VH-VL binders against q96il0. Designs and how they scored, part 59

Target 1, 167 residues: q96il0
Amino acid sequence: APERGAERRDTAPSGVSRFCPPRKSCHDWIGPPDKYSNLRPVHFYIPENESPLEQKLRKLRQETQEWNQQFWANQNLTFSKEKEEFIHSRLKTKGLGLRTESGQKATLNAEEMADFYKEFLSKNFQKHMYYNRDWYKRNFAITFFMGKVALERIWNKLKQKQKKRSN

## First folded at step 20 (VH-VL)

Design F5
Fold by ESMFold2, fold request of step 21:
Structure F5 (fold): chain C 167 residues (1-167), chain A 120 residues (1-120), chain B 108 residues (1-108)
Amino acid sequence: as target 1 above (167 residues)
Amino acid sequence: QIQLVQSGAEVKKPGASVKVSCKASGYTFTEYYISWVRQAPGQGLEWMGWISAHESFTNYAQKLQGRVTMTTDTSTSTAYMELRSLRSDDTAVYYCARDHSYLPRGHDYWGQGTLVTVSS
Amino acid sequence: QAVLTQPPSVSVSPGQTASITCSGDKLGERFAYWYQQKPGQSPVLVMYEDSERPSGIPERFSASNSGNTATLTISGTQAMDEADYYCQAWKSSTANRVFGGGTKLTVL
């Protein structure tokens, strides 16, 4: 299964991580799966005193999420189209119609469908490899900015501690 | 140093297709996506889509879905945009611009533009 | 956000401060970018990541992005600043870039 970078990077799915916590303790939360990508979007919490650097990190994470959601939305459309074409081709080779006698879409058994899944993964191997590389590069950039935010917060705590000791 | 050089102007009939090239130099081609932007005469900028250097990811504007194909050739550091089933309202200057693959730098370098005229 | 709204034109006197707005629902939650385009020329990036200035762009260009509005500000406006200006942001759900309609800056 493909890697779900943005949704996976933020939290492990749990009841607490999907929704806003109790009042005044809001954190990032995970919404329901997107219709097209099947990925769960992160809804980013915007604190009252967000620094410019914290804003930049949040926006970078948000753009990376949109980038990732769009990739998988495109892949899901391609997957669906190629799956239908594969089923149609195999049903025609077997002399069967596109619909069952009850009018439902005809399908192939699990063994026959495994051939499609293997073929699809093989065709898309390099595409997914380069996607993963770009995802890792985005993760490195986000991690770098997270480090900058962490240092800023440490520096601000030290600065605040020095002010309190002098007052 | 960094440069995006596009193919020359084209005149097309309705129903034809056009393929515009964008040759990059002066930077690591595989570190950037190429975005395509068009501008009809007297009009604003319209984003068409972008493509990663290895063709692993393409993203097209909804208005153009089904009519546009973007490709790349990493061996020549060249991106291509093909627009099919041309109509008179596709008359525009077509720009390529680089777009960083993982940093929010915007379209920092642009090609010179390619005028595509569709008339009959 | 699907639409970025800019005023069609802004006029200023030389030496005055020009402000060009770009409005979109919750635009301040995304990076805003600004491009300058002179007649017959390719666009030039003048601001990125809300308020960052590329190398070679004069310090009199500045920008901000808060709430629903990004603003490009040109202090000490010069005749050479006369151009069309476009804002840009990332569009949700499709990961598309979207441009504002453009603002013609006239320096009289």
Scores: ipSAE 0.692, ipTM 0.877, lowest interface PAE 0.9, mean pLDDT 85
Fold by ESMFold2, fold request of step 21:
Structure F5 (fold): chain C 167 residues (1-167), chain A 120 residues (1-120), chain B 108 residues (1-108)
Amino acid sequence: as target 1 above (167 residues)
Amino acid sequence: QIQLVQSGAEVKKPGASVKVSCKASGYTFTEYYISWVRQAPGQGLEWMGWISAHESFTNYAQKLQGRVTMTTDTSTSTAYMELRSLRSDDTAVYYCARDHSYLPRGHDYWGQGTLVTVSS
Amino acid sequence: QAVLTQPPSVSVSPGQTASITCSGDKLGERFAYWYQQKPGQSPVLVMYEDSERPSGIPERFSASNSGNTATLTISGTQAMDEADYYCQAWKSSTANRVFGGGTKLTVL
């Protein structure tokens, strides 16, 4: 199944200005593609003095990423299963074996495979529509919390400026 | 008021199937997932899986893969859990619980539970 | 017990503070939830999002989650708080919920 970029939209890319070890990284960083979903996970940096609101935002982003990865992991398994079933049924219709004479797994040409992709998208239309709805709702919630964190940081800078003037 | 009302107790033989219903009321059914949780006698809670109201996303506990099917009917605001190939260690109280589709609210409302007894 | 480990029991005197722990690898990086279950009843959510209290849950219930440990704290414990308590979290990498093994709180 095609990789949706939902996680990428609500996650700021990690900066490349400095590399730290994964456990001690100073920035969010993007890992290799997940085996099952084919999505690249964001590994979130946990700053030393993270506020409770910043913690909630980070945890919400982490759970949304895992929610998204699980959806696409499930869809990738379904895609692979239905792809093999489609190939097998079309080979049988053509009177061909499941293996070539060299022992390699027989497959269909590009035109025939395009038929599979069209059928798969058509069958999964409603599922992906409801996924998009839930993705938008999660993205809105994350954006809302990002705004709250931004306001909190502005307020904290004003408090620091007040402390400087009082010292 | 928010309520989750489950079907009545069941007694089953090993190898049979059971289907428990969970009728929701007092909230927008399509805004929540339904989780299923079971509790064997004298044991703790075991999460079984969750299903979105429109069946677009199901996620089953790995232990139960291949034996469990969860479904919904949005016209009646009802969720269903079917467990097949029953064994004696499937004897438990089965709960449905509400699970927010996009906020980390946990299982804020629970059904009354359905006792399923798999005969010895 | 499960992925999340709880002590099997905790005993407190009325009016004292009860603490129930839930341990799991990097649990503090996940939201933790707490449920109360009295004999013969369905579980009731008593804490969510690590430290948030649902409407209708007394203020004497509080919770924290840091490092590998989440803690449910009941100050001024009353006889009505006697119950089984379960922690719950999102299982890493699978989007599954996982419960702790449960803790029986006894108020003597």
Scores: ipSAE 0.693, ipTM 0.877, lowest interface PAE 0.9, mean pLDDT 85
Fold by OpenDDE, fold request of step 21:
Structure F5 (fold): chain C 167 residues (1-167), chain A 120 residues (1-120), chain B 108 residues (1-108)
Amino acid sequence: as target 1 above (167 residues)
Amino acid sequence: QIQLVQSGAEVKKPGASVKVSCKASGYTFTEYYISWVRQAPGQGLEWMGWISAHESFTNYAQKLQGRVTMTTDTSTSTAYMELRSLRSDDTAVYYCARDHSYLPRGHDYWGQGTLVTVSS
Amino acid sequence: QAVLTQPPSVSVSPGQTASITCSGDKLGERFAYWYQQKPGQSPVLVMYEDSERPSGIPERFSASNSGNTATLTISGTQAMDEADYYCQAWKSSTANRVFGGGTKLTVL
């Protein structure tokens, strides 16, 4: 059995988004793209009268967001690493140095890079399929809870209307 | 019944590597993640990382990054945790635990633990 | 790194209510989990999603999470509840998990 070289799956460092929404904000905020994942984090607003179900939904969304951020941070790191290795390997094969005569970083042509992208996507196809599966499951759960929250809000509005009619 | 059965105790020298196995049964292995947690003697629990059943997603504790590798074998429903460059402070009971892939259910099932002793 | 702080020990008399706290920055914005560990045994999940009980966990176990503090409450504490208790939460902005330092519950 070929020793599957222990591909050191480097996990991306935790990008602490330093973006803080204004304290007096009454809505969700979208932060700048994360340095590692390139995904824009959502800062969820916490209502003063948040119901337990709304809180659960918010926390579930937050966890899913963090899960997603970490996945893409890892993927981007892997991509960058493999891209660099590919470039170095190809340059070496061509007898070219890592730097041009002008001191610039040597690059490959678009066709060679296309080969890299194709290979990378092919190699990571299954990984992306499983990611998508889990992502859909998470979002399905979120959507389900969104529905519950919507129903709760409707019910609460109806109760309030009944109370106002009885007085 | 859902069970996680881990490999037996290990004694290693400093600088060596250890690979602990965790065989899952009683549930669909591919629908969950496996987390690894360790506990040094007389100390608290330390989260090490988790892995998806298909190795599509791994997340390691920063402290262990570069030294830990988690893998799975879906054909045998087995998860593996390899820790390299062992130190005396790596002496601990290592646990595998089931982790839900999409719900915040925590570690609902645990292995029996594997004692890894690192001694000169 | 967000550290979850627990008291090292809590003592209660049988039948009394035990309360174990877990404090962390913005912990109330995250789900809290609680684990029971008896000597020589694997941890057991006793609470998840702040206040939910797994199947098989007695109703005397309850939990809450608000502000920066999660609390595990054991009403009518029994001798069998003597154990170490650990809180857990996700780290902020990461998919990492963190445990509290643990609390030894003694039933005297």
Scores: ipSAE 0.875, ipTM 0.952, lowest interface PAE 0.5, mean pLDDT 93
Fold by OpenDDE, fold request of step 21:
Structure F5 (fold): chain C 167 residues (1-167), chain A 120 residues (1-120), chain B 108 residues (1-108)
Amino acid sequence: as target 1 above (167 residues)
Amino acid sequence: QIQLVQSGAEVKKPGASVKVSCKASGYTFTEYYISWVRQAPGQGLEWMGWISAHESFTNYAQKLQGRVTMTTDTSTSTAYMELRSLRSDDTAVYYCARDHSYLPRGHDYWGQGTLVTVSS
Amino acid sequence: QAVLTQPPSVSVSPGQTASITCSGDKLGERFAYWYQQKPGQSPVLVMYEDSERPSGIPERFSASNSGNTATLTISGTQAMDEADYYCQAWKSSTANRVFGGGTKLTVL
């Protein structure tokens, strides 16, 4: 059995977003793109009178966001590494150095890079399928809880109206 | 019944590698993640990382980056954890645990643990 | 790095209420989990999603999470509840998990 080379699956380092929303804001904020995942994080507002259901929804959204950030951070790291290896291997095969005579980083042509992208997508197709599956499941759960929160809010409004009519 | 059955105890020398297995049964393996947790003698629990059943997603503790590799075999519903460049401070009981892929349910099922002893 | 801090030990008499705290920066913004571990055994999940009980966990176990502190409460503590208890939460901005240092519960 060919020794499947221990593919060093490097995980991306934790990027702490330095973005802090204004303290007096009552809204969700979208931060700048993360340096590793290139995804824009959402900073969720925490209401003073948050219901347990609203809190659960917020925490689910936060966890899903972190899950998504970590996946794409890892994927981008893998992509960058494999791209560099591909370029190096192709340059070597061509008898070219890593630097041009002008001292610039040697690059491959668009056709060669297209081959890399095709190969990368093909290799990672299954990974992306499972990611999408899990992403949809997470978002389905979030949507379900959004519906519950909406119903809770409607019910609470109705109760308040009834109490005002009885007084 | 849901079960996680781990491989037996290992004794290794410093600098060696160890690979621990965790066989899952009683549930659909491909719908969950496997987390690995270790516990040094007389110490607390330390989270090592997790892996999706199809190896589509891995997340390792920063302290173990470069030394740990997690893998799965979906055909046998088995997860593997390899730790390289072993040190004396890697002596611990290693646990696999089930983790949900889309719900925050924690580690609801655990393996029996595998003792790994690193001694000169 | 978000460190979860637990008291090293808590002692209670049988029938009394035990409270074990877990403190961390913005812990209340995340889900907290609790595990029980008896000597020579694997950990057992006793609480998830701050206050939810898994099937088979007695109703005397409850938990809360607010501000920077999660709390595990065991009402009517029994001798069988003597164990080490660990809190767990996700680290901020990473899908990593972190455990507290653990609390030894002694039933006197």
Scores: ipSAE 0.869, ipTM 0.949, lowest interface PAE 0.6, mean pLDDT 93

Design F5
Fold by OpenDDE, look of step 20:
Structure F5 (fold): chain C 167 residues (1-167), chain A 120 residues (1-120), chain B 108 residues (1-108)
Amino acid sequence: as target 1 above (167 residues)
Amino acid sequence: QIQLVQSGAEVKKPGASVKVSCKASGYTFTEYYISWVRQAPGQGLEWMGWISAHESFTNYAQKLQGRVTMTTDTSTSTAYMELRSLRSDDTAVYYCARDHSYLPRGHDYWGQGTLVTVSS
Amino acid sequence: QAVLTQPPSVSVSPGQTASITCSGDKLGERFAYWYQQKPGQSPVLVMYEDSERPSGIPERFSASNSGNTATLTISGTQAMDEADYYCQAWKSSTANRVFGGGTKLTVL
């Protein structure tokens, strides 16, 4: 049985976004790109009179965002690791050191790196397909709840109008 | 009926590795994730990580990072958890549990648990 | 320190209401889940998405969240409800799941 090398799937530590939106903000904020995922986190606004359905939607969005952040943090870590290994392997094969005479990190040319990217994308193609599937399913669920929240808000507005007419 | 059936109890020495299996049935394996949870004797539940059915996504607890590997076999609807460099404090019942891939449904189905004993 | 804090034990008389709390930083931003575990058995999901009941869970089980505290409520507690109860939530920033320390419910 080929020793499937225990691919140490190093999970990237999720960086705590240090971005704090203003306390008096009444809208969602977009933070700077996360250092691991390179995705911009959204800080969701929490209304004072949040309905249970609105809360559910917000929490679903938050969970989906964290899911997405973690996926891309892992992918970027894997990419960086494999890229470095590829570069080191190729440099070694060429009899070149890891550093240039000027002390800079030795790099491969664009053509050689294109081979890496092609191989990496090919290797991770199925992973990305399944990610996309799950991503779409999550977003579909979110959209569905957005619709429910919209209907709830309409209904509440109608009830308030009726109460004002009756008084 | 949805079932998660785990492998039998294991006794290991410190420094060894253990691989626990979890065979899923009664649902479409590829639509869910598998989470692993352990419980030391007389202690609470500890989440170890989860894996997607196609191994497209894994997330491990930070405490176990580098020592734990989760894998799946979609052909047999089986999930695997390997824990390396075992220590006495790794003695626990290990559970696999179903996890939803896109809805926050929690761990709705659990395996029966696998006792792993690490002793000198 | 456990990310989610539960009381180690709660005692209730039969027919009375039991309340188990779970407190954690930013728990109000996450879904809470609740699990029941009886001695020698696997955990069973009793509540999900803060207040939803899985099929087969009795209506006497309910849950709520307020701020950073989730609460499991068991109305008309029965002897069969004696178990360990664990809350769970996602840890912010890591997508890791975290359990509370557990609460032993004793029905006296």
Scores: ipSAE 0.868, ipTM 0.948, lowest interface PAE 0.6, mean pLDDT 92
Fold by ESMFold2, fold request of step 21:
Parts: structure tokens; C-alpha cells; sequence
Structure F5 (fold): chain C 167 residues (1-167), chain A 120 residues (1-120), chain B 108 residues (1-108)
């Protein structure tokens, strides 16, 4: 009995007709891990009557997420390629084949693989430092806009109180 | 004054490679990305990819993945774009443009363009 | 794949308002950018962050972005505004950028 289509409507009973949990429509939600980056994307809620400042904040958060996911997708691919190249080059240096007698991919022992991981981390240390700098800059900008949105909302509440008092 | 100055025009045969340079001046090169954009004769703009100044992050258009390599030299504030296995439909003007690392400012400064002609 | 669609051309009389559209699926959920390109010249950024104008761009340039459509508006159009105009946006799910096909603005 797969979870598809009309049967899902039958499995969500409620005391209130037309009721749907607000998490599907009024909340940000976290999706499954992206195949390439292994990061879980946030799917941002778009409120009705969103101010221009709120829109800019949401778009900046979305752009930063996509930037981050692309970086790690690229790093995961580079890691996989360099790992296989390292294994293949060391097997050839030993005069060994790329496959075992059983047909499985030949590999290196734990000490040799540790050498790969050490080399990869050393090689990529500066890359990750500059990634972290840019990530922190993006998050600082996002935090600044969050503060501006918070102040805008407080100001709007104060204007509404003044408007009601004048009547 | 912010400037991006590109290398001169190139004529190449199919199957060759081309490497275009883009020298930046008037700003802190290491705080920005460089995007590459091309334009075939009589056609629109096509985004090719971008690279961070420290080469910590590159991102290529899917159409060009595997054929393009972007690099930088921070000591000369210069970005490079290499396109391999050239085809006749790679004939275009190639632009470099400054891109922002953390603000949504778009491509605010552009190089003068480099015409690459691929003819058999 | 992500496609930004622009009309191939728009014609206006001098002094009139020109409107150039850029359509894409859920484009209003992304930042839109606009570039002007005159013959034989490099593109110039004329709008960013949907509606922001760089310094040095005349106030007659404005833009909006909502739903599936971004719009560049040039009020009081002048002969010097005759150019090709391109929209650009961030492609969803990747950190790629994409341009629209371009619109030739003719001022008659």
C-alpha cells in the first residue's frame, strides 16, 4: 500500500473539515539530503503580504543555501575523484591491478588511505578557510537583515497602536 | 577606478584550446568572484561560470562542465578562462565580469570582451 | 532547464514609457538583475536586487519582480536608451546564473 494520491487524504482525519497541518503551508521545512552535497535544504515559507525587506532577507537566505550546497557538492565530487586517482596511482606503482581476483575494486591498506586523507585535508585547508570566510560574511549579512526585519515589525506594531488611539 | 582588462582576440582551429585573461584593478581582488560570460555573434549573453579569487570555489555552467577551467593569480590580480576542444559554435565574444561573494549585486563591472573565432 | 523568456523587441516613441518583461518559473522568488548592452560595447548593470538602481543609472530606469515576471521600466525614454536589454537570475537548486534571451529596445 504505497503512499500516493487519494489514499493520503483518508489517512489524515481531523475534527475540523478542510483542516491541513500548518507546517505544510506556514513554516519553513527541511527536506531530505541533497544527493550531491549531502546537506538538507530549507524550503522557505513565503508569507502573504511580505514586505520588500522581508523578501530580500528570504531571497538572500535562499541564495546562501544554494551557494553552500554547490560548494559541498563540488567538494564531494573532487574528494571522490582524487581518492580513486590516489588508489589507482599507488596500485600501479606496486604493479597491482585495479581489480582483485574476485573482481572487486582493489584498495589500499588503512595506513595508505590515511596518507590520502592527510594529503587531501592539507591540500584543501586554504580552500576551506576562504569558504568559511565567505560563509561567515553571508551569515553576518543575513543576521543584519534579520535585525532590520525585526525592527520593521516592531515599528509597524507601534504605528498600529498610534492609529487605534487616534480614533 | 575599477577596471577589468582582457587579453586580445584569438583565432583557433576546431579541437584546439583557448585561454583568455582578465586583469583586475581598482579594488581588492581577493574579496570578489569573477564570472565569465560569452556572446555568440548576433546572439544573447550566456553565463559560463564563476571563480572565487583564491580559487576556493569554482562553479561552471552545466553545458560547459568538463570543457572549461577557470583559474586566478592573486599576485597579479588576474583571472583566466580556458575552453578546450573548441567547436565552431564556441565562436563568441568572451567577457569577464566582477561578481560579489556575499551580496546580491550582480555583475557590476565588465571587461572589454575578447573575440575568439573558431574556424576550420 | 531554467529559462528566462524575453520578447525579442520593443519599440517606443521618445518620451514614452518602455516596458521590457522577463518571464521564468517562480522568478519572483529569486533576485532579478538587468543589463543594458549597446552595439559593440560590454553590458552595463542597470538594475539589481529586483528593483535597486546602481549609482550613475538615470532615475527613469526602474524595475519590479513578482510572480513569474520581472519587468524593467524606462520612463521618458530617450534615444540613448536604444540598446539590447538582458535579465538575469540565480538558477534554482544550483549556484548558476542564467540570462534571458534579450530584448532590443528601439526608440523611433
Amino acid sequence: as target 1 above (167 residues)
Amino acid sequence: QIQLVQSGAEVKKPGASVKVSCKASGYTFTEYYISWVRQAPGQGLEWMGWISAHESFTNYAQKLQGRVTMTTDTSTSTAYMELRSLRSDDTAVYYCARDHSYLPRGHDYWGQGTLVTVSS
Amino acid sequence: QAVLTQPPSVSVSPGQTASITCSGDKLGERFAYWYQQKPGQSPVLVMYEDSERPSGIPERFSASNSGNTATLTISGTQAMDEADYYCQAWKSSTANRVFGGGTKLTVL
Scores: ipSAE 0.681, ipTM 0.866, lowest interface PAE 0.9, mean pLDDT 85

